# Ledger of designs, part 104: VHH binders against p49116

Target 1, 238 residues: p49116
Amino acid sequence: EGPLLSDTHVTFKLTMPSPMPEYLNVHYICESASRLLFLSMHWARSIPAFQALGQDCNTSLVRACWNELFTLGLAQCAQVMSLSTILAAIVNHLQNSIQEDKLSGDRIKQVMEHIWKLQEFCNSMAKLDIDGYEYAYLKAIVLFSPDHPGLTSTSQIEKFQEKAQMELQDYVQKTYSEDTYRLARILVRLPALRLMSSNITEELFFTGLIGNVSIDSIIPYILKMETAEYNGQITGAS
Below, E stands for the ipSAE of ESMFold2; O stands for the ipSAE of OpenDDE; V2 stands for 0.75 times the mean of E and O plus 0.25 times the DockQ between their complexes.

## First folded at step 7 (VHH)

Design ka50 (framework vhh_7qbe_3; at its last look DockQ between E and O 0.88; V2 from the best seeds 0.74)
Fold by OpenDDE, look of step 8:
Structure ka50 (fold): chain B 238 residues (1-238), chain A 119 residues (1-119)
Amino acid sequence: as target 1 above (238 residues)
Amino acid sequence: QLQLVESGGGLVQAGGSLRLSCTASGSDYAMGWFRQGPGKEREFVASISRSGGYTYYADSVKGRFTISRDNAKNTLYLQMNSLKSEDTAVYYCAADQWGRYLSPSYDYWGKGTRVTVSS
């Protein structure tokens, strides 16, 4: 029984659509978000333990935690994505919708709070200077969460989560031996992910691309997608 | 591939000060300074995290050297005070692609800048 994660799972490189438009339009935002989502799902799929759970179980896991994985991905790729600029563009788009009286005051507040939470979370992760290894382990901990309703094989999922936690602990102790409380500082950020609405995330980043199709419904398709197909989407798309 | 270019080296008297700079083609890296003296192996001097929130120093330079960075300028700095003859070395800028300011191995290196401290 080897480690849950290897060095191959640390690599998490997002390729942005090119060229970047002068004005970040909805299409660019959606495409960028889709690439991140696909990258996150394929990352999960690359973990042997994930495959060991079986197709039904691992699909259920991803459905339960895709928003958290996506958010961690946003934090990790914030600079490459120019996340602040993307979020500003999203806000501008929302302002147009507001002017058209398409959204209630309460909904506007909800969406703006969500954007704030996203930005705050990403800023907090940046301040902690989370490295690539730590992100990988955090994603694994989030992925192998046994506390979602409707999951099968919860004992096995819990085992994998514990393994992820142990490996993270060992890594932090080895790499950051002079910072005794780093592990705790990192882990205490995870609860913030559970405060974020998947529905609002979907609306902000994926509206206009998937139409009336939910992220939940396309997750099985993404998980079955061949890596070559994914790469083709990146190279074939502008 | 990240490009690193050091500058600011020169001749300085013992007890003097010098400020090194390293210009990077990107800012999303943990970075550090190393040095190699005559007949010596390359040794760690200081490191700094991506955001600058964390710094680490070799015992030999602690209290005398300060590492800092300006991400808007993509520049790393090393302020060296109270310089000693034993600080004479070629100073190298390095970067870690994984964002580890305590990296076991840095991926990118500059060509170095020479610092000579005279007695």
Scores: ipSAE 0.775, ipTM 0.900, lowest interface PAE 0.6, mean pLDDT 92
Fold by ESMFold2, look of step 8:
Structure ka50 (fold): chain B 238 residues (1-238), chain A 119 residues (1-119)
Amino acid sequence: as target 1 above (238 residues)
Amino acid sequence: QLQLVESGGGLVQAGGSLRLSCTASGSDYAMGWFRQGPGKEREFVASISRSGGYTYYADSVKGRFTISRDNAKNTLYLQMNSLKSEDTAVYYCAADQWGRYLSPSYDYWGKGTRVTVSS
């Protein structure tokens, strides 16, 4: 059996809607986030080990981990997305909602705490200068998580996750041989992904999609898209 | 396609200093400096991570050269102090598209800037 990922799986190029509006709006944020979501889902679909698990298992895995994959994608693409600017605009909107007393104080505190945790995660990944190969392996580790309830073929999923972990270790040791603690510093960032709420991610980034659409409900459609339809979604071309 | 343009080369007497710059047409790369002396193969000089938080130097230049970057200007720098005649070379700016600050190979290269150290 060959490597879990090839060099084609390291490429992760997000194209933003153009032009960037003078005032960020929900439409721009939602389109940008949708492109990242589609890119992340089709990245997962392109992996031979993922394909080998079968369609029902694939859908169950992506439903269980999409928010973690999306969050890794936000960290990887934070610069091209201008994520700090997007989050600042959302914070300003939330502060105005407090001033006008339009939202529950408890809800706003919950959302602000989530934004802070997301910023902290993205900053920690940037400070480590995580490279494209490392992101690819981290996404594979997150994708092939056998611990999710309701999964079938968990022994195969566990084998694939162990392979991703082994390949990350070999890569870091070879590439960063003088940086003894790099693998450990990378791995201690992963638990923060479990703090990310999919419901809040939907509210922050996907409110303009179709009202309050659940990402869980559209995952089967995204995974079944032909390549031409998929490319139209991530670039805005039809 | 990423374009890298070096500047700041010239003639300097031994013991002198020189600052090289490399402007990029884009950003978000790990970057490095290489050099090729007369009749020699290209060799690694220094590298820096995307954020600038990690640097690495060839033993021959440690303590004399400093790599840095200004990401707001998409510019990479090499401050070269205590120059020696063996530092005479064409200096090349390089970028790694995968963000590896200890990259085994670089994807984009400038055309180089000539540094001549007379003794």
Scores: ipSAE 0.615, ipTM 0.848, lowest interface PAE 1.6, mean pLDDT 87
Fold by ESMFold2-Fast, scan of step 7:
Structure ka50 (fold): chain B 238 residues (1-238), chain A 119 residues (1-119)
Amino acid sequence: as target 1 above (238 residues)
Amino acid sequence: QLQLVESGGGLVQAGGSLRLSCTASGSDYAMGWFRQGPGKEREFVASISRSGGYTYYADSVKGRFTISRDNAKNTLYLQMNSLKSEDTAVYYCAADQWGRYLSPSYDYWGKGTRVTVSS
C-alpha cells in the first residue's frame, strides 16, 4: 500500500477573481469563497482512498465536513485572499445592518462571535507557520472523520484517518526533527473547527449563491463535475 | 515566479561583522541562507519561517549569525558577527513554496553574493 497523499495532493492553488474591485462587495466575496469551496471539494475528490469509499459515502463525508475543510482553506489561503480585508468588509456590512434594524441583536452577537473564532483560528495557524504538507494532512484527517452521525463504512474511514495521522507524524518528525512538540501544537488546533457553525459560514460567505440553494444541495453536483466543468467554474469561463 | 536578489557581500576582516540582505518579490515563503566556499559543496547556514516565529541554524554559525526578516519590505537578513576565514563563500538566498522552514529542498534561489573574510 502506497501513501495516502501524493505530491499532487499537497498542491492547493487558489485563483482569485480578477480584477479585484476598488470596494469589496458581496458578489466578489461569494465568488472568492465559491472558488475556495470548489477547490476544496476537487482536492478531496482527487484522493484515491476517498474515491474507494464510493459515491454515497463521499457525499456524506463532504456534507459533514465541508465547513471544516473550508475553514482550513481560509487559513491556508488567507494571504492570497486578503482574508483580513474580506472579514473587515463583512463586519462593516453587519454594522450597517444593525443601523438599519435588519438583524436582531442576538443574531448579530452569534455572527460576530463566529467571526472572532474564525480570526482566532486563522491567526493561530499563521503563528504556527503550518506548511503545505501539514495542511494537506490536516484536511485529510478532517475529511476521513469516522465520528459524524449517520455515516456507513466507519471502520474504513477510521483506517484512512489513522493513516493520515501516521503520515503527518512521520512527515513532521522527519522534516521538523529539532521541534519535538510541533505535532502536538498542530493537532490541538483541530477541535476548534467543530465549534464553528456551517450555517453562519454559509450566510457570511455564500449570500450571493445562485438559485437560493444550500451548500448541502450542491455538494453531490460539485463532486460529480468533470475536470473541464470544474475549471470553468473556478476561472469563471464557460 | 518568485525572484530573489542578494546584496551586502564584500571583503571583511576576521572578527568583523557584515549584514546580508535578500529582496524577494513576495513574502509568503519560508526562507533560508546557504553558502558555497571555494572547492566545497553548498551547505545550509540558517532558515526562518513565514512569520519569522521559527528559526534554525547550522552548528558552525550558531551564536555568531542571526537570521531575521521584514515581511512589509519583502526582505530577508543575515547578520554575521565574529567572522572567520572559513566563512568565505558565495551566500545564496532560498525560498520554499510549501512554507517549510526546515525544507529538504528549496524551490527558488538567488544568484548569490560573495563574502570574503581576510585574515
Scores: ipSAE 0.678, ipTM 0.871, lowest interface PAE 1.2, mean pLDDT 88
ESMFold2 (binder alone), look of step 8: mean pLDDT 84; pTM 0.865

Design ka51 (framework vhh_7qbe_3)
Fold by ESMFold2-Fast, scan of step 7:
Structure ka51 (fold): chain B 238 residues (1-238), chain A 119 residues (1-119)
Amino acid sequence: as target 1 above (238 residues)
Amino acid sequence: QLQLVESGGGLVQAGGSLRLSCTASGSDYAMGWFRQGPGKEREFVASISRSGGYTYYADSVKGRFTISRDNAKNTLYLQMNSLKSEDTAVYYCAADHWGRYLSPSYDYWGKGTRVTVSS
């Protein structure tokens, strides 16, 4: 058996919609987020171990962890996305909703707490200067989570998660031999991903989806996409 | 494709100081400085992480050189103090696209800037 991830799985290149509008709008934010989500799902489906679990298990895993994968993707692509600018635009939209009494104060508080948690997570990852290999293994650890309710093949999923953890440890020990505590600093960041609500992420980034379509409902479709169709989604070329 | 352009090289007296700059077409990279002296192999000088939070120095320059970066300007710096004749070399800017500040192999390289330290 070879390694869980190949060098191909380390490559994670987000192409943003161009040009960036003078004033950020729901459409631009939604298209940017959708490209990251599609990139994240395409990344997952390209892993041989993931493919080996079968279509039904694949769908269940991604439905359970898409928010964690998406959040890791936001942290990894924060600079290319100008994520701070996007979050500022979302905050401004929420403040306008307060002024117009369109949202309750309790709901706004929940959403602002989510944004603060997201900013804290992305800032902690940026301070650690997480590299491309580290991000790939962190994504694999959250993808192969055996503890989500309703999963089958949990023993095989756990073995793949353990393999991801072992390969991350080996990588960090060899690459950052002079930084003895680096792995520990990285791993203690992961539990925070489970505290962020997928429903609130969906509201913040995907409210522009046509036809009131939920992320949960489109996951099976994205996982079945042909390569050409997928490329059209992430580049906006077709 | 990342473009790297070094500047700031020149002639300086031993014990003097010089600041090198490297202008990059992007800043989402771990970066480093290397040098190649007359008749020598290319050697590592210093590296810096994407945020600038981590730095690493070759023993030969530790305490004399300081690596820093300004990500808003896409610029990497090497402040060289207490220069010695053995610091004479062509200095190269390099970047690692995986973001590894302890990179085993850098992917992008500038063409270099010459530093001559006279005795």
Scores: ipSAE 0.527, ipTM 0.813, lowest interface PAE 2.1, mean pLDDT 89

Design ka52 (framework vhh_7qbe_3)
Fold by ESMFold2-Fast, scan of step 7:
Structure ka52 (fold): chain B 238 residues (1-238), chain A 119 residues (1-119)
Amino acid sequence: as target 1 above (238 residues)
Amino acid sequence: QLQLVESGGGLVQAGGSLRLSCTASGSDYAMGWFRQGPGKEREFVASISRSGGYTYYADSVKGRFTISRDNAKNTLYLQMNSLKSEDTAVYYCAADTWGRYLSPSYDYWGKGTRVTVSS
């Protein structure tokens, strides 16, 4: 009956690690990315429709789409993160690694192509001036994707995705009434998210994780985390 | 502490094949193989990302060697085909926990396994 998302789901506030290091390093980048990932998963788990699907479905959905959610989060929080500065530092390091023959040209090419795709995506979202409501609904459309292999409850997931699409359309038509084609311009950006490699995202942003921890392994843990534990993670408290 | 243990080394004739294994106490690391031949410096052989999604190889082994991993078993492999006498070396398993794109390094090393290729 009610809307899929409430005003509380529109609020998406990333708190960066402090102080910022004098020189960007893998640990600062990883901590920043981890906070964004935790914020994204907490956002998803707070949606009543998501909770209604049950724990097994919740875990399967997030495992399938975490890279898409994370990439949308990077675009939304690009200024807070100084993402362009982070990506420039990584690019400069990769180019120096080619000159010093420390990494193969093929590996560096794959990583550079991923960075360029990420930059293109973030730039397109910035040019469209995507607002907080639009980001919330785009994340919901991505989260409630019924077409991932192995999913159960696909009819319920599809229903929630359609509800997200309808509510986004209603919002855009009312808020940007003079821009008849805005919704179409926004929606054609989404397919690019599925072409981005989650393996390369892990290598770029999560290489500083220590111990036997992969994104797939931590997803069920984060989704089960109590609010106090979650708040400790996003603020950097142990 | 991360522990790395290599196995699978031995004597093989030129043109033959060997598979090396490295068992780790964890698998959330980028990993690689290095070797040191008689009278030579230690050299890079192959590397694999945490997920196994991308790999890279030294020019001298491209097309002959294949690096792979089984994260469920915490095991890294090096399949060596078309072996040459020049491949004779002690082979070391290594893990990179600090991030190759900013400060390329291998923080943890095994003790090595010896491979001898007869002419």
Scores: ipSAE 0.000, ipTM 0.164, lowest interface PAE 11.1, mean pLDDT 83

Design ka53 (framework vhh_7qbe_3)
Fold by OpenDDE, second read of step 8:
Structure ka53 (fold): chain B 238 residues (1-238), chain A 119 residues (1-119)
Amino acid sequence: as target 1 above (238 residues)
Amino acid sequence: QLQLVESGGGLVQAGGSLRLSCTASGSDYAMGWFRQGPGKEREFVASISRSGGYTYYADSVKGRFTISRDNAKNTLYLQMNSLKSEDTAVYYCAADYWGRYLSPSYDYWGKGTRVTVSS
C-alpha cells in the first residue's frame, strides 16, 4: 500500500476575496472563512484513503473534525489571511453585539476566550515554523481520528491515522534531523485543537453567510461539490 | 515565479570575510545557500527557515559561515568568515515554497555569484 499523502496533498493555497476592503466587514470575513472551509474539505476529499472509507463514513469524519481542520487551516494561512486583522475585526463586531445585549456575560467570556485560544494556537504554530508537509500530515492526523463518537470503520480510520503519524515522523526525521524533539513539539499542539468549540467558531466566522444553517448540515453538500462548481459560486458571488 | 538575485561575490584573500546577499520577490520561503566549485558538484552550504528560527549548516562551513535573513527586505544573507581556498565556488541562492529548511531540492534558484578565495 502506498503512502497516505503525496506531494499533491501538500498543496494548500488559499485565495482571498478581492479586493480587500478597508474595513473588514462580516461578509468579507465569512467569505474568507468559507473559502478556507471549502479548501480544507476538498483537501480531505482528495486523499484516496478518505474516499476508501465510503461516503457515509468520510462525511461523519469531516463532521467530527471540521473545526480542527479549519483551525489548522487558519494557522497555515494566517499570513495570507491577515488573521490577526480578521480576529481584531471580529472582536470589534462582537463588541457591537455586546452593546446590543445580544450575548450573555458568560457567552461573551466564552467567545473571547475562544478568540484568545485561536490566536494563541496560530502564534504557537508560527513560532514552530511549521512547513506545508507538516501541516498536511497534521491535518491528516486530525482527519483520521477514530475517537469521535458515532464513527464506523474505526479500525480502518485508526490505521490511516497511524500511517499519517508514521509518515510525519519519517518526514521530520529526514528534514529536521538536528531537531530531535521537533515531532514531539509539533504533536503536543494538537490537543489545543480539541479545546476549540465548533459552535463558537461557526458563530465567529460563518454567521453572516450561513444564517441558521449549520456547518454540520452543509458538509455533505460541500464534499459532493465539484471544484469547478465551487469556483463558479465564488466568482458569481463576487 | 519567485526571482532570486545573488550579490556580494568577489575576490578575497584566505582568512578574509565576505557577505553574500540574495534578494527575493517574497519572504514566504525557506531559503538556502548552495555552492559549486570548479570540477565539483553542487553542494549544500546553509539553510534557514521562513521565520529564521531554524538554521542548518554543512559541516565544512559550520562555525565560519552564518546564514540570516531579513524578511522585511526579502533578503537572505550569508556571512562568510575565515574563508579558505576550498570555499572558492559559485554560490547559489535557493528557496523552498513549502518551508523545508533542509530540503534536498529547492523550488527556485538564483543565477549565482562567484566567490574566489586566493591562497
Scores: ipSAE 0.017, ipTM 0.394, lowest interface PAE 6.6, mean pLDDT 89
Fold by ESMFold2-Fast, scan of step 7:
Structure ka53 (fold): chain B 238 residues (1-238), chain A 119 residues (1-119)
Amino acid sequence: as target 1 above (238 residues)
Amino acid sequence: QLQLVESGGGLVQAGGSLRLSCTASGSDYAMGWFRQGPGKEREFVASISRSGGYTYYADSVKGRFTISRDNAKNTLYLQMNSLKSEDTAVYYCAADYWGRYLSPSYDYWGKGTRVTVSS
């Protein structure tokens, strides 16, 4: 039919909390990550194809892929977030926890491996100079993933994913016609997103959540938020 | 709003060299140089990606011009060598909001700097 994404779906502007504290703490990191998560879910909710799947399917789909969307968002917003500084602060905290014997060696190994994978992914995307249109299509490809366990109506989801893939191909071939291998370089980055643990992402970035709630439990509420309430969350307006 | 300010234009003899600079109020943009000669439409000269890892040149300047950037200084450069009378133009700095170094439409433009090549 018509295009899966319009120009409005390419806009992805993260507003960081200010002022930045002298020393990074769990509250600042959590607030920054929460704004990115809310922006990512609001982005998904704005897509007509996503809306057409219905509320139950939308909730199941976002619960399955939020970590992939969040990680793509971290890569896209790495500069505005000063992500390298946030990750350095997390590593420093982790090293202090080792010295104070507060964490198991197995947990520390898993967390460090996750940070390495995240840094490698974000650096790879930065080196490729992925543009806003490419990020929008990559997010659509991971959003409309039909292969997560427990999903229903997977045929329609697969068709939307194929449409996202086709539109990305058309976009890259038209925009970067001189770079024959650009699409292949971009697409081979996606499987790495499935190797990253959503539980570790949650522990690293969302430790400061009020009420000790899980991301899975808040997804339905974020997807149902009125525009004014959502805007309050991402701008910090009281 | 992104501000772009070009500098470095002037009069130069054919076969000479000149370096143009463009100072931006931010660096998270794909950027390019365009020019408009007397009685001509604005034409593409060269472009560079956000990180500087990818560059692209118009055939008319390939091998003679070099585009580069210093993101720490928010500055874009165009090194022009082996200048020809045909290179006489007002040179404009441009930025793409979406980060496309091969942009079909640039969003931000400077006011230009004049380059005159005499022979």
Scores: ipSAE 0.653, ipTM 0.859, lowest interface PAE 1.4, mean pLDDT 89

Design ka54 (framework vhh_7qbe_3)
Fold by ESMFold2-Fast, scan of step 7:
Structure ka54 (fold): chain B 238 residues (1-238), chain A 119 residues (1-119)
Amino acid sequence: as target 1 above (238 residues)
Amino acid sequence: QLQLVESGGGLVQAGGSLRLSCTASGSDYAMGWFRQGPGKEREFVASISRSGGYTYYADSVKGRFTISRDNAKNTLYLQMNSLKSEDTAVYYCAADLWGRYLSPSYDYWGKGTRVTVSS
């Protein structure tokens, strides 16, 4: 039935809030992260295979994998976001929290380990020089994961994941024919995404969310947004 | 829109060296050098990934040419050593929109810089 992804699904253009403040703050980090999250969900919504699974399945899939999609997005958009600068600001805030005894040593250790895992992942993707087509297929492999608890239609989801894997293999084989082990190096990076806590990602990037709501709770609403309303969220357009 | 401007071309004696530069209005692209000699179609010379971690060379230039980049300056380089008469060509800088350093079709091209190697 044609390819899982079209050339339009390779386009992943993050528009950052402007102007950038002199000192990074929780609100700027949260707005930047929210734009990336919304862009990631909009990307998923645009896939015909994803639409074909139906609303309930779509919601369950995104709830299960949003942290993996978000992390891939951070790696893909690291330069546009100045991610290293954002992470440095988060680390500085954590150091200030230690000095003020606002966080326990155990929690700080968990958060710092998460930041190191995130940096290691983004650095590994940067070293591999993952291209836009490869990122699109990696996101599709993550999105169509049949192994999350509570999913229905797992057979259909698995077929879409296998299709994503096959199309990625065909793409890499044709584009990077001289690099025999490139696909293996890319795919072995994916399991690390599941080691990253969605709760810690939420604390690091989404602390500025109004109403103290969880990402899990807002996902159904984002997925139901009208196209114009959705575009307004990711661009900040009035 | 990405703008690419090549420089550094000129006349050089066989066995000599020349360094070409390409200044881009952005650096988040995989890039390459191509050339077109007299009476020939445009051919691939060398390519480099976004970070500079991966490079690829045409067999005709391996061991003689080195591609490199300075992303802080948005500049691509081609160091040409042990030049031969066969290296005489207009050299073009190219960029791939999706970061494919082994791109089948580069999206952005410069206007070229001429290199003439005299015997």
Scores: ipSAE 0.526, ipTM 0.815, lowest interface PAE 2.1, mean pLDDT 88

Design ka55 (framework vhh_7qbe_3)
Fold by ESMFold2-Fast, scan of step 7:
Structure ka55 (fold): chain B 238 residues (1-238), chain A 119 residues (1-119)
Amino acid sequence: as target 1 above (238 residues)
Amino acid sequence: QLQLVESGGGLVQAGGSLRLSCTASGSDYAMGWFRQGPGKEREFVASISRSGGYTYYADSVKGRFTISRDNAKNTLYLQMNSLKSEDTAVYYCAADVWGRYLSPSYDYWGKGTRVTVSS
């Protein structure tokens, strides 16, 4: 069989909402994050191996790993998003919540620790200068994780993860032949994704979501969307 | 579209130094320097990752040339020391859109700047 990913799966282009407001607000941050989430889910849905697992398995996999995919997307698109500016605006919004006594000190500490972990992850990826091919395969490795509770077809999922790892190894060996330990340095970054709470990610980036709906509840609908609907969400037509 | 413009070429005596610059319309790229000498094929000289954290050099220039970048200025540099007559060439900067500092192929190229090393 052919490769797990094609060249089309390496292309990952985020279109930011325009214009960028002078002062970042919850709506702009939520719209930006939603576009990245839609792009990430559209990316996953386009993989033939993913499609082959069937709708129920696809929904379960994305529900389990959307935060990991989203975080990898934040790291990959950090420059185009001006992620540091967005995180600064989120911190500013949290400062206002503290002033109004809306959050407990313990919760604020928890959220700030999450922001620190996110910044460190994105900085580590930037320091490694992860390329577009490497990001595509890292996303595939986290997508095809057989170890999430409640999954069916775990043997087939593991096979696709192994295929992703082998293709990443082949790519890195050919492209970065002089950097013997590059693959190891990249792969040891992945466990950090599991330390970041999906609930806190939702609060930071999706606070403006209409109807106070969870990401888990919208995943089946996003995966079911026609390609034209996906494109409407990610091309700046919203 | 990404535009690359080289500058800094000229005539220099053997053993001398010269610094080349390449101004880009963006900086989210892995970049490299190539050269083409008289009667020779275009050859790789040096490359640098998006952040500048990784660099790679052709064996012929190791220890003599230093590649660096200033992302705030969208500028790539090649500091050439201990120049030899064999370094005479047109020097080109190139960019890889996937961020591969060891790119098998570069997507964007400048038009070049000429370096002549006299004996």
Scores: ipSAE 0.486, ipTM 0.800, lowest interface PAE 2.5, mean pLDDT 88

Design ka56 (framework vhh_7qbe_3)
Fold by ESMFold2-Fast, scan of step 7:
Structure ka56 (fold): chain B 238 residues (1-238), chain A 119 residues (1-119)
Amino acid sequence: as target 1 above (238 residues)
Amino acid sequence: QLQLVESGGGLVQAGGSLRLSCTASGSDYAMGWFRQGPGKEREFVASISRSGGYTYYADSVKGRFTISRDNAKNTLYLQMNSLKSEDTAVYYCAADRWARYLSPSYDYWGKGTRVTVSS
């Protein structure tokens, strides 16, 4: 059986593009987000249980949950990314766009609501002081979700999710033994991830992608990359 | 340098339909349509993201107009249905190198195509 995750899966270190520009632009935001996405996919690919499901299942799972993984990554790396600064810049731009009548009011409302939901999620995780081990298992619970439409091998995926939940429970009970309800407080945050639109996330963070490229279209390619290529994307050293 | 050329304008009866096209020398841009009616300021009509996956519309055209693009042909379209006299304007194609919501300024503009809606 062995553990679902090893100590290597707890390490999650984002390397930001340097230096941060004086004025935030779509290319800097996209580069930062791309590094986080690559780090998240490399993390998933490195899990033996994930590998055991096979390439087609792996692609389907990541296509279904990339937005949830990415959002957990944003929360975990919020300080490293200066996420609050990025979101403030986007909000300022949206407010100026309203005044100049350059966007529809309904679209601005949708995007603002998404940003507020994202901020609330990140704030809730920060208030709970979620540690690296807890983030790793929350990402595993999200990754091994058997309830996405069109999935095969759902019984095996469910078993891996159950294993992730069991190992998280064991960790929290051992590490935070005096906080009886900590696990419940952590787990009730997860449903909010599914209320966040992947389309709006893509527009906010990945609109700087060149050409007619979507996250859905690049996922199979990223999952097939060699480890050196992943490392190059994460560190900008390729 | 990006060149934008609009076409498809003309005279159309109220309640009718018209399709505008904009041919660009490149497709790696967020794009949009703007219009300027007689004695009015230029106003936003619709925009489409670089990939074509996300669209935005002015309240006055929602449900009637559809923006789309064919990046293989470097062409932007505006399908206008249920046209009203208030839609009479010169329609301009515009391109933005950045995300629509992150850049309020369009970098490139066409010269416009005239649409006249008769009552």
Scores: ipSAE 0.000, ipTM 0.193, lowest interface PAE 10.9, mean pLDDT 83

